# VHH binders against DIS3-like exonuclease 1 (DIS3L), part 8

Target 1, 352 residues: DIS3-like exonuclease 1 (DIS3L), of Bos taurus (Bovine) (a0jn80r465to816)
Amino acid sequence: REDLRKTHLVFSIDPSGCEDVDDTLSVRALDNGNLELGVHIADVTHFVAPHSYIDIEARTRATTYYLADRRYDMLPAILSADVCSLLGGVDRYAVSVMWELDKTSYEIKKVWYGRTIIRSAYKLFYEAAQDLLDGNFSVVKDIPEFKDLDEKSRQAKLEELVWAIRKLTDIARHIRAKRDSCGALELEGVEVRIQLDEKKNIHDLIPKQPLEVHETVAECMILANHWVAKKIWESFPHQALLRRHPPPHQEFFSELRECAKAKGFFIDTRSNKALADSLDNANDPNDPIVNKLLRSMATQAMSNALYFSTGSCAEEEFHHYGLALDKYTHFTSPIRRYSDIIVHRLLMAAIS

## First folded at step 24 (VHH; from s2 with S31D)

Design i6
Fold by OpenDDE, look of step 24:
Structure i6 (fold): chain B 352 residues (1-352), chain A 123 residues (1-123)
Amino acid sequence: as target 1 above (352 residues)
Amino acid sequence: EVQLLESGGGEVQPGGSLRLSCAASGFTFSDYAISWYRQAPGKQREWVSRIHSGGSTYYAESVKGRFTISRDNAKNTLYLQMSSLRAEDTAVYYCARYEYEYDEGEWTYFQSWGQGTLVTVKP
């Protein structure tokens, strides 16, 4: 395993209360002036052997299920919430993808895959990370990792962390922009958090507000998934587990098109790029909700992405419509998705 | 909890008709689009029809002109009227509601599936 504990500032950004930390991030400046972006995923396969009882059970469950008042874990708690989880301040095993990026263009120059040992320095919540990104440092008092530091040390570490978050965000913006140019869709949905009282009654429904940091993390994960997909496909062109997103049925866009037309907009649904572009142009300055509504309708028209073995279909069908990627898979959540465990095994085989 | 329960399946002769029902509970039925799917033996599950909250209806090409989807919001029930049934229509029929979850750049539509109802078309 490559030891990153001293060389890399690794941290996680997750929802408040999250115990099963699948993913961590790092970014650093290299001596040559370039940047290194790292995605470090929990090495579940180290603990879950193929055909073990835990493996069989995980396979049967397929995924962790989150209900309003309870959860059913794919893996035993000792794994999901402890030894596999990339908790802060402890040594953990990870599978990492790291990219060397050009310092200016952020073009990917090199990619590395391998097993690592990491120590996450910060377990951040999305809100805290966003505050740091925005320059609101009042949140520092709420970050446990800063509590026992003297002021000078606190300031130095804070600056380092803020730099990392900002750099990640900048990189993510660039990567997203590139995908957008290829036809990636910005879709709209309403997610709510359910707050339960002590009697497990619904106390409140809180709409989740997406923050930029959500997009930042998502983009990094998407990048990892994409590159891992390419890697396992290259090694196993007929046996790689990938995830495709077929284009939606055109008939499902009828309401969207009609609604848009009624508002004076033309929505082109002939491709993801056409759809994305036309949605971007469907803005009413006097009624901002119109665009959101149209995007919501577009979301409703979408087909489900699905897993497939690369030998089961033509390469032309590998494409992920929504993400605008030629190859995609799930790599970043092995604690909660069994497909990721499969992909990890494929990746390990590919790099062996 | 979202629940969907299909019924009305059975055995029919080619050219016959059958009406399926899907009873929905656990959500505001009128606010959601609902779909019918079917899975034939040895085949993958396929989309059959969809009805939106506004009443717009959509059909797979294979069933267009023969099947009619409808809904009764007062009864929280989805219907599929099947006519001119063919052997290839033999399948387990499911109703599904779409739930949207965003994860890692993907909108996962959790389809709440019922147990399904078997339709057998044979002489």
Scores: ipSAE 0.276, ipTM 0.694, lowest interface PAE 1.3, mean pLDDT 92
Fold by ESMFold2, fold request of step 25:
Structure i6 (fold): chain B 352 residues (1-352), chain A 123 residues (1-123)
Amino acid sequence: as target 1 above (352 residues)
Amino acid sequence: EVQLLESGGGEVQPGGSLRLSCAASGFTFSDYAISWYRQAPGKQREWVSRIHSGGSTYYAESVKGRFTISRDNAKNTLYLQMSSLRAEDTAVYYCARYEYEYDEGEWTYFQSWGQGTLVTVKP
């Protein structure tokens, strides 16, 4: 195990009141001037052996969740909320992915995978992290980890944390821009409650409005999932558990194309890049809800993502249509997804 | 509690018609896309048809022109009108509800399944 407790500022960003902390982040400057980005994930497999009573129960609950009821946790609360959870101020085992990035281009120069020991210095909620990103430091009073420090120490640690959040966000913007150039989709998830009335009112859509730090965290998780997928596939070309998103059937897009045409826009559904570009261009400058509606309709047209074994189909079929990645898996949430536990076991085998 | 209950299956002669129903409860039916799937003995479950919350309909190539999906939001009921039935349509038919969830840049579909209703097309 590599001990990161004295060398890395590791912290989490989650919804307020979250007890099941799967993921933490780090970023630091290296001696050669490059950057190191780290994603540190709960080491559930340390505590949950294959075929143990807990493993069998978690597998059963994961299957039941998809068939009938999504409200059941797959792990006992002591594991999910305590010993596996990457809580602040305590030593925890993690499985880490660390990348060395060029200081200017953010090009990935090398990657490291391994088991680590971490101590999360901050358990932040999203709104607090966003305030720090934006330079609103009144939030410091709401961050318990600053409470018992003298003013000089608090200011130094605040500057360190703010730098890390801003650097992570800058890196995340770069990573996302690269995927956008390859056709990554920006979609809207709107549960549309269309109430029939005489006017056919469709303006009651409820669009999602994320904070930028949500995207910062998501991009780091997507990167880790992508690189772990590549690593386990290289070691197990026919037995790796990956996740794919096939292109949607073209007929599913007909409503989107018809609605867009009625509003004066052309939506090109021939590829993910064509779709992404045409959605980006479908803007009514006088009514921003039009774009959100079109993206919501695109979400409804999508096929589902699927778990698969790499031996079950050709490599050309591995791609993730919506994320514009050639290989993807789930690695970053082993407390709540059984597939991630399987992927962790594959990764440990790949690096041993 | 999400519940989907299929009915209307049975035996039918080749070229005949059946109307399947799926009674839904435990959720706001009008907000969801709902699909029909079928599974013949020894085969994988295959998609048949889908209707979006906005009313748009979609069909697998094997059933286009023969099957019609519809919904009655007042009765929380999904329908599949099947006509020109063939022996290859013999299967257990399931309805399924979609849920869309955003997680780590990915939209994930969750499917809740009914118990199924058997359709047998006589040789």
Scores: ipSAE 0.135, ipTM 0.514, lowest interface PAE 4.2, mean pLDDT 82
Fold by ESMFold2, look of step 24:
Structure i6 (fold): chain B 352 residues (1-352), chain A 123 residues (1-123)
Amino acid sequence: as target 1 above (352 residues)
Amino acid sequence: EVQLLESGGGEVQPGGSLRLSCAASGFTFSDYAISWYRQAPGKQREWVSRIHSGGSTYYAESVKGRFTISRDNAKNTLYLQMSSLRAEDTAVYYCARYEYEYDEGEWTYFQSWGQGTLVTVKP
């Protein structure tokens, strides 16, 4: 195991009150001027041996969860909320992906995969992390990890944490921009009836606006999932567990195209890039809800993403339509998804 | 709690017809796309038909022209009218609601399932 406890600032950002912490992040400057981005994930496989009673129960729940697409507690609470969870201030086993990035272009120069030991320095909630990103430091009084520090130490640690959050966010913006250029979709999950009454009901459906730090964390997780997918595929080109999102059948878009046309917009569904670009252009300056409605209708048209073995279909079928990635898997949430445990086992085999 | 209760299955002769129903409760039925799936013994569950919240309908190629999906939003009920039934239509039929959740940069599309209703097409 590589010990990161004394060399890396590792922290988590999750909803307030979250006890099942799957993922933590790090970013640091390297001596050569490049950056190191780290994603550190709960090492569930250390505690859950194959074919143990806990493994069999988790597999059963993950099978029913996957088929039903419902959330069930996959692991006993002691594992999910404690020994596997990357809680602040305690030593934890992790499986890490670390990238060396160019300091300016953020081009990935090297990647490292391995088992690690970490100690998360901060268990932040999203709103606190967003306040720090925005320069609103009044939130420091709500961050428990700062409470027992003298003012000099607190200020030094605050500056270190703020730099990390800002740098992670800058990297995330760049990574997202690259995927946008390849047709990554921005979709809405708020559903509105297509047969709307005039002017009375649409204003009752105001979706929550996500914080930018939600996207910061998401982009780091997507990157890790993508690179782990590539790594396990390289080692097991016919037996890796990946995740794909097939293009939707064109007929599923008929409602979207008709609604958009009625509002004066052309939606091009021939590719994910065409769809993304035409959705970006479908703005009614007199009614900002129209764009959100159209994106919600696009969500309704999507097919399910699917887990698959790489030996079960041709490489052309591996791609993830919504994320615009040629290879994807689930790696970053092994506490709540059994497929991630399988992926961790494959990754460990690939790097042994 | 979301509930989907299928009914209307049974035994039919080849060429016969059945109408399946799915009673929905615990959610705003009219806001959701709802689908029928089926699972024959030893097979993966496969998609049969989908109806969007706006009423547009979609069908798997194997059932086009024989099956009709519809919904009655006033009764919170989904229907599948099956005609010209064949032996390969023998399966447990499920209705399913898609739920959309944003997590780690991916919209997760999961299905809440009913218990299913058995359709048997006799030789």
Scores: ipSAE 0.083, ipTM 0.473, lowest interface PAE 4.8, mean pLDDT 82
Fold by OpenDDE, fold request of step 25:
Structure i6 (fold): chain B 352 residues (1-352), chain A 123 residues (1-123)
Amino acid sequence: as target 1 above (352 residues)
Amino acid sequence: EVQLLESGGGEVQPGGSLRLSCAASGFTFSDYAISWYRQAPGKQREWVSRIHSGGSTYYAESVKGRFTISRDNAKNTLYLQMSSLRAEDTAVYYCARYEYEYDEGEWTYFQSWGQGTLVTVKP
């Protein structure tokens, strides 16, 4: 395993209360001036052997289920919430994808895959990460890892962390922009947080507000999933587990098109790019809700993405419509998704 | 808990008609789009029809002009009126509601399904 504990600032950004940390990030400047972006995923396969009892049970469960008042873990708690989880301040095993990026253009120059040992320096919540991104440093008092540091040390570490978050965000923006140019869709949906009272009754429904940091993390994960998909496909062109997103049925866009027309907009649904572009152009300066509504309607028209083996269909069908990627898979959540465990095993085989 | 219960299936002759029902409970029926699916023996499940919360209706090409989807929000019931039935319409018919979740750049649509109702078109 490559030891990153001293060379890399690794940290996680997750929802508050999260115990099963699948993913961590790093970004650093290299000596040549380039950047190194790192995605470090929990090495579940180190602890879960194929055909083991835990493996079989995990396969049967397929995924961790989160309910409002409870969860059903795919893996035993000792793994999901502890040994596999990339918790802060402890040594953990990870599978990492790291990219060398051009310092200016962020073009990917090199890619590395491998097992690593990491120590996450910060377990951040999305809100805290966003505050840091925005320059609101009042949140520092709420970040446990900054406790008991002298002011000088605190400041230095804070600066380093803020730099990393900002750099990640900048990189993510760039990557997203590229995908957008290829037809990636910006869709809308309303997710709510359930607030429970002491008796576990629903007290309130709080709409989740997406923050830029959510997009940043998501984009990094998407990048990892995409590159891992390419890697395992290259090694196993007929046996790679990938995830495709077929185009939606055109019929499902009828309401969207009609609604848009009623508002004076034309929505082109002939391709993801056409849809994306037309949605981008469907803006009423006097009513911003219109665009959101149209995007919501577009979301409702979408088909489900699905897993498939590359040997089961033509390469032309590999495409992920929504993400505008030719190959995609799930790599970044092995603690909660069994498919990711499979992908990890494929990846390990590919790089062996 | 979301519950969907399909009914109305049976045996019918080619050219005949049948009306399916889907009783929904456990959610605000009027707020959701709901769809009919069918699965023929040895075939994959396929989408048949959808009715949006606003009342817009959609049909697969294979059933367009023959099937009519409707809903009664007061009764929390979805309907599928089938006419001009063909042998190829033989299948188990399901009603489904979508749930949406965003994860890693993907919108995942969880579907709640009923037990289905069998439609057999035989001479």
Scores: ipSAE 0.268, ipTM 0.678, lowest interface PAE 1.3, mean pLDDT 91

Design i6
Fold by ESMFold2, fold request of step 25:
Structure i6 (fold): chain B 352 residues (1-352), chain A 123 residues (1-123)
Amino acid sequence: as target 1 above (352 residues)
Amino acid sequence: EVQLLESGGGEVQPGGSLRLSCAASGFTFSDYAISWYRQAPGKQREWVSRIHSGGSTYYAESVKGRFTISRDNAKNTLYLQMSSLRAEDTAVYYCARYEYEYDEGEWTYFQSWGQGTLVTVKP
């Protein structure tokens, strides 16, 4: 295991009150001037051996929870909320992906996969991380890790954390822009459409604006999922567990195109890039929710992404339509998804 | 607690008709896309039909023109009107609720299933 406890600032950003912390992040400057981006994921497989009693129970729950209204916890609470969880201030086992990035272009120069030991320095909630990103430092009083520090030490640690959050966000913007150039979609949930279809008071139903740090975290997770997918596919070209999103059938877009046309917009559904570009251009300056409605209708036109074994279909079918990635999997949430446990086991085999 | 309860199954002659119902409770029915699936013995569960929250309908090619999906939002009930039934339509029929969730850049759905209702089309 590589010990990152003394060399890396590792922290998590999750909803307030979250106990099941799957993922933590790090970013640092290297001696050669390049950057190191790190994604550190709960090492559930260390505690859950194949065919153990806990593994069998987790597999059973994962197979059946889609039949129930609410998700059930896959793992016993002591594992999910404590031993596996990447809680702040305690030593934890992780599975890490670390990239060396060019300092200017953010081009990925090197990738490393491995088991690590970490000590998360901050367990942040999204609103706190966003305030730090925005320079609103009144939130410092709400961050427990700053409580018992003198003013000079607190200021130094605050500057370190703010730099890390800002750098992660800058990297995430770059990563997203590259996927956008390949046709990555920005979609909306069904709640926006329900508000307009029923013509109810939209003020009561409009979701709160998402925070940029949500996208910062999501982009880091998507990057890790993509690179792990490539790694396990390289090692197991016919036996890797990946995730694909096939293009939806054109007839599923009929309602979207008709509604857009009625509002004076042309939605081009011939490719994911054409769809993404036309959605980006479908703005009514007199009614700003129209764009969100059209994106919600696009969501409803799509099929779900699917898990698959790479031996079950041709490589041209591996593409993830919505994310515009040629290979994808789920790696970053092993506490709550059994497929991620399988992917972790494949990754460990691939790097042995 | 979300519940889906299928009913209306039974035995029918070839060419006959049945109407299946799915009573929904524990959620706002009109907010969700709802589907019918079926599973013949020894076969994989297969999609039959889907109705979106806004009323748009979709059908598998094998049932197009013979089956009609509908919903009654006042009664929180999904229907499948089946006609021109064939022996290959013999299966347990399930309704399933779609739920959309954003996670790591993906919109995904979760399905809640009913207990199923058996349709037998006589030889």
Scores: ipSAE 0.124, ipTM 0.507, lowest interface PAE 4.3, mean pLDDT 82
Fold by OpenDDE, fold request of step 25:
Structure i6 (fold): chain B 352 residues (1-352), chain A 123 residues (1-123)
Amino acid sequence: as target 1 above (352 residues)
Amino acid sequence: EVQLLESGGGEVQPGGSLRLSCAASGFTFSDYAISWYRQAPGKQREWVSRIHSGGSTYYAESVKGRFTISRDNAKNTLYLQMSSLRAEDTAVYYCARYEYEYDEGEWTYFQSWGQGTLVTVKP
């Protein structure tokens, strides 16, 4: 197990109040001028042995369920909220993917997989991370890790953290741009925040707007999932658990096409790239909401992604339509998804 | 729990009119786009019309100019006014709301449907 506690600034960005931290990030400059991007995922498999009672129960539950007023954890709370969770300021076991990136082009030069020990320096919530990204440092008062520092130390640490967040965001933008060029879809959905009254009744639903930092974290996780998918497939070409996203049936695009037509736009649904491009071109300068509506309808036309074993279908079917990736899997959330536990085990076997 | 209940279906002669209703509960109705779908016997379900939270309306080409979708947010009710009905409009009509979850690059789609209401257009 590689010790990253002193060499890497590791931190997490999650929803406020989150207890089950699956994922952490790091980025650093290397001596040769290149960058090292790191994704560090909770090492659940260290604590959950195959065929153990906990494993069997987790398998049965399959996933943590988040309801409006409660949650049902896939794993016992002692694991999900404590020993597995990559909480701040404590030593934790992780499975890491780290990439060496070219300093200018961000081209991936090297990739490393392995078990690590980390200590997350910051448990950030999305809004705070976004503020730091945007240069709004007033949020520092709301970050507990800065509370007991002298001004000089606070400033130094803040600069380091801000650099990391900005660098991650820059890398993420680059990664996304590449996927976009391959036909990745920018879909729109309405996420709502549930407000409960004192009696835990649903009081209101408030639409939630995503922040750029959400995309930053997402892109890093997607990158990890993609590369892990490639790795386990290479080692187990007929037995790798992957995630595919079949193209939608053309009939499901009827609403989108007709709505677009009504607004004077043509939507090409023959491929993800065609769809993405046509959506990008469907802009009314006098009505900015039109594009958002069309993207929402495109989202509605999508099919759900699904798990599969690589031996069960042809390689051409491995593709993830929405992400525009040839191979994909779930690696980044083993605390809440059992499939990730399986993938971790496959990965460990692959690198053994 | 999201609930949708369609009503207003029945038999009507060609050229006739009918008004369908969809009563919604379990969510903030005004915040969501709602759609009408229909399924004819032996055919696949098809999209008919959609109304967005902001009031924008859209129609399938086959019903454009004949059907009007509307909503009453105060009553949490969706409507479909059908006119100039044709035999080909015979179907079970459904109202539907979609819900989406985003997780690390993937969208999971959920849909809520009612039981539907039967519209029969026959001489």
Scores: ipSAE 0.351, ipTM 0.722, lowest interface PAE 1.1, mean pLDDT 91

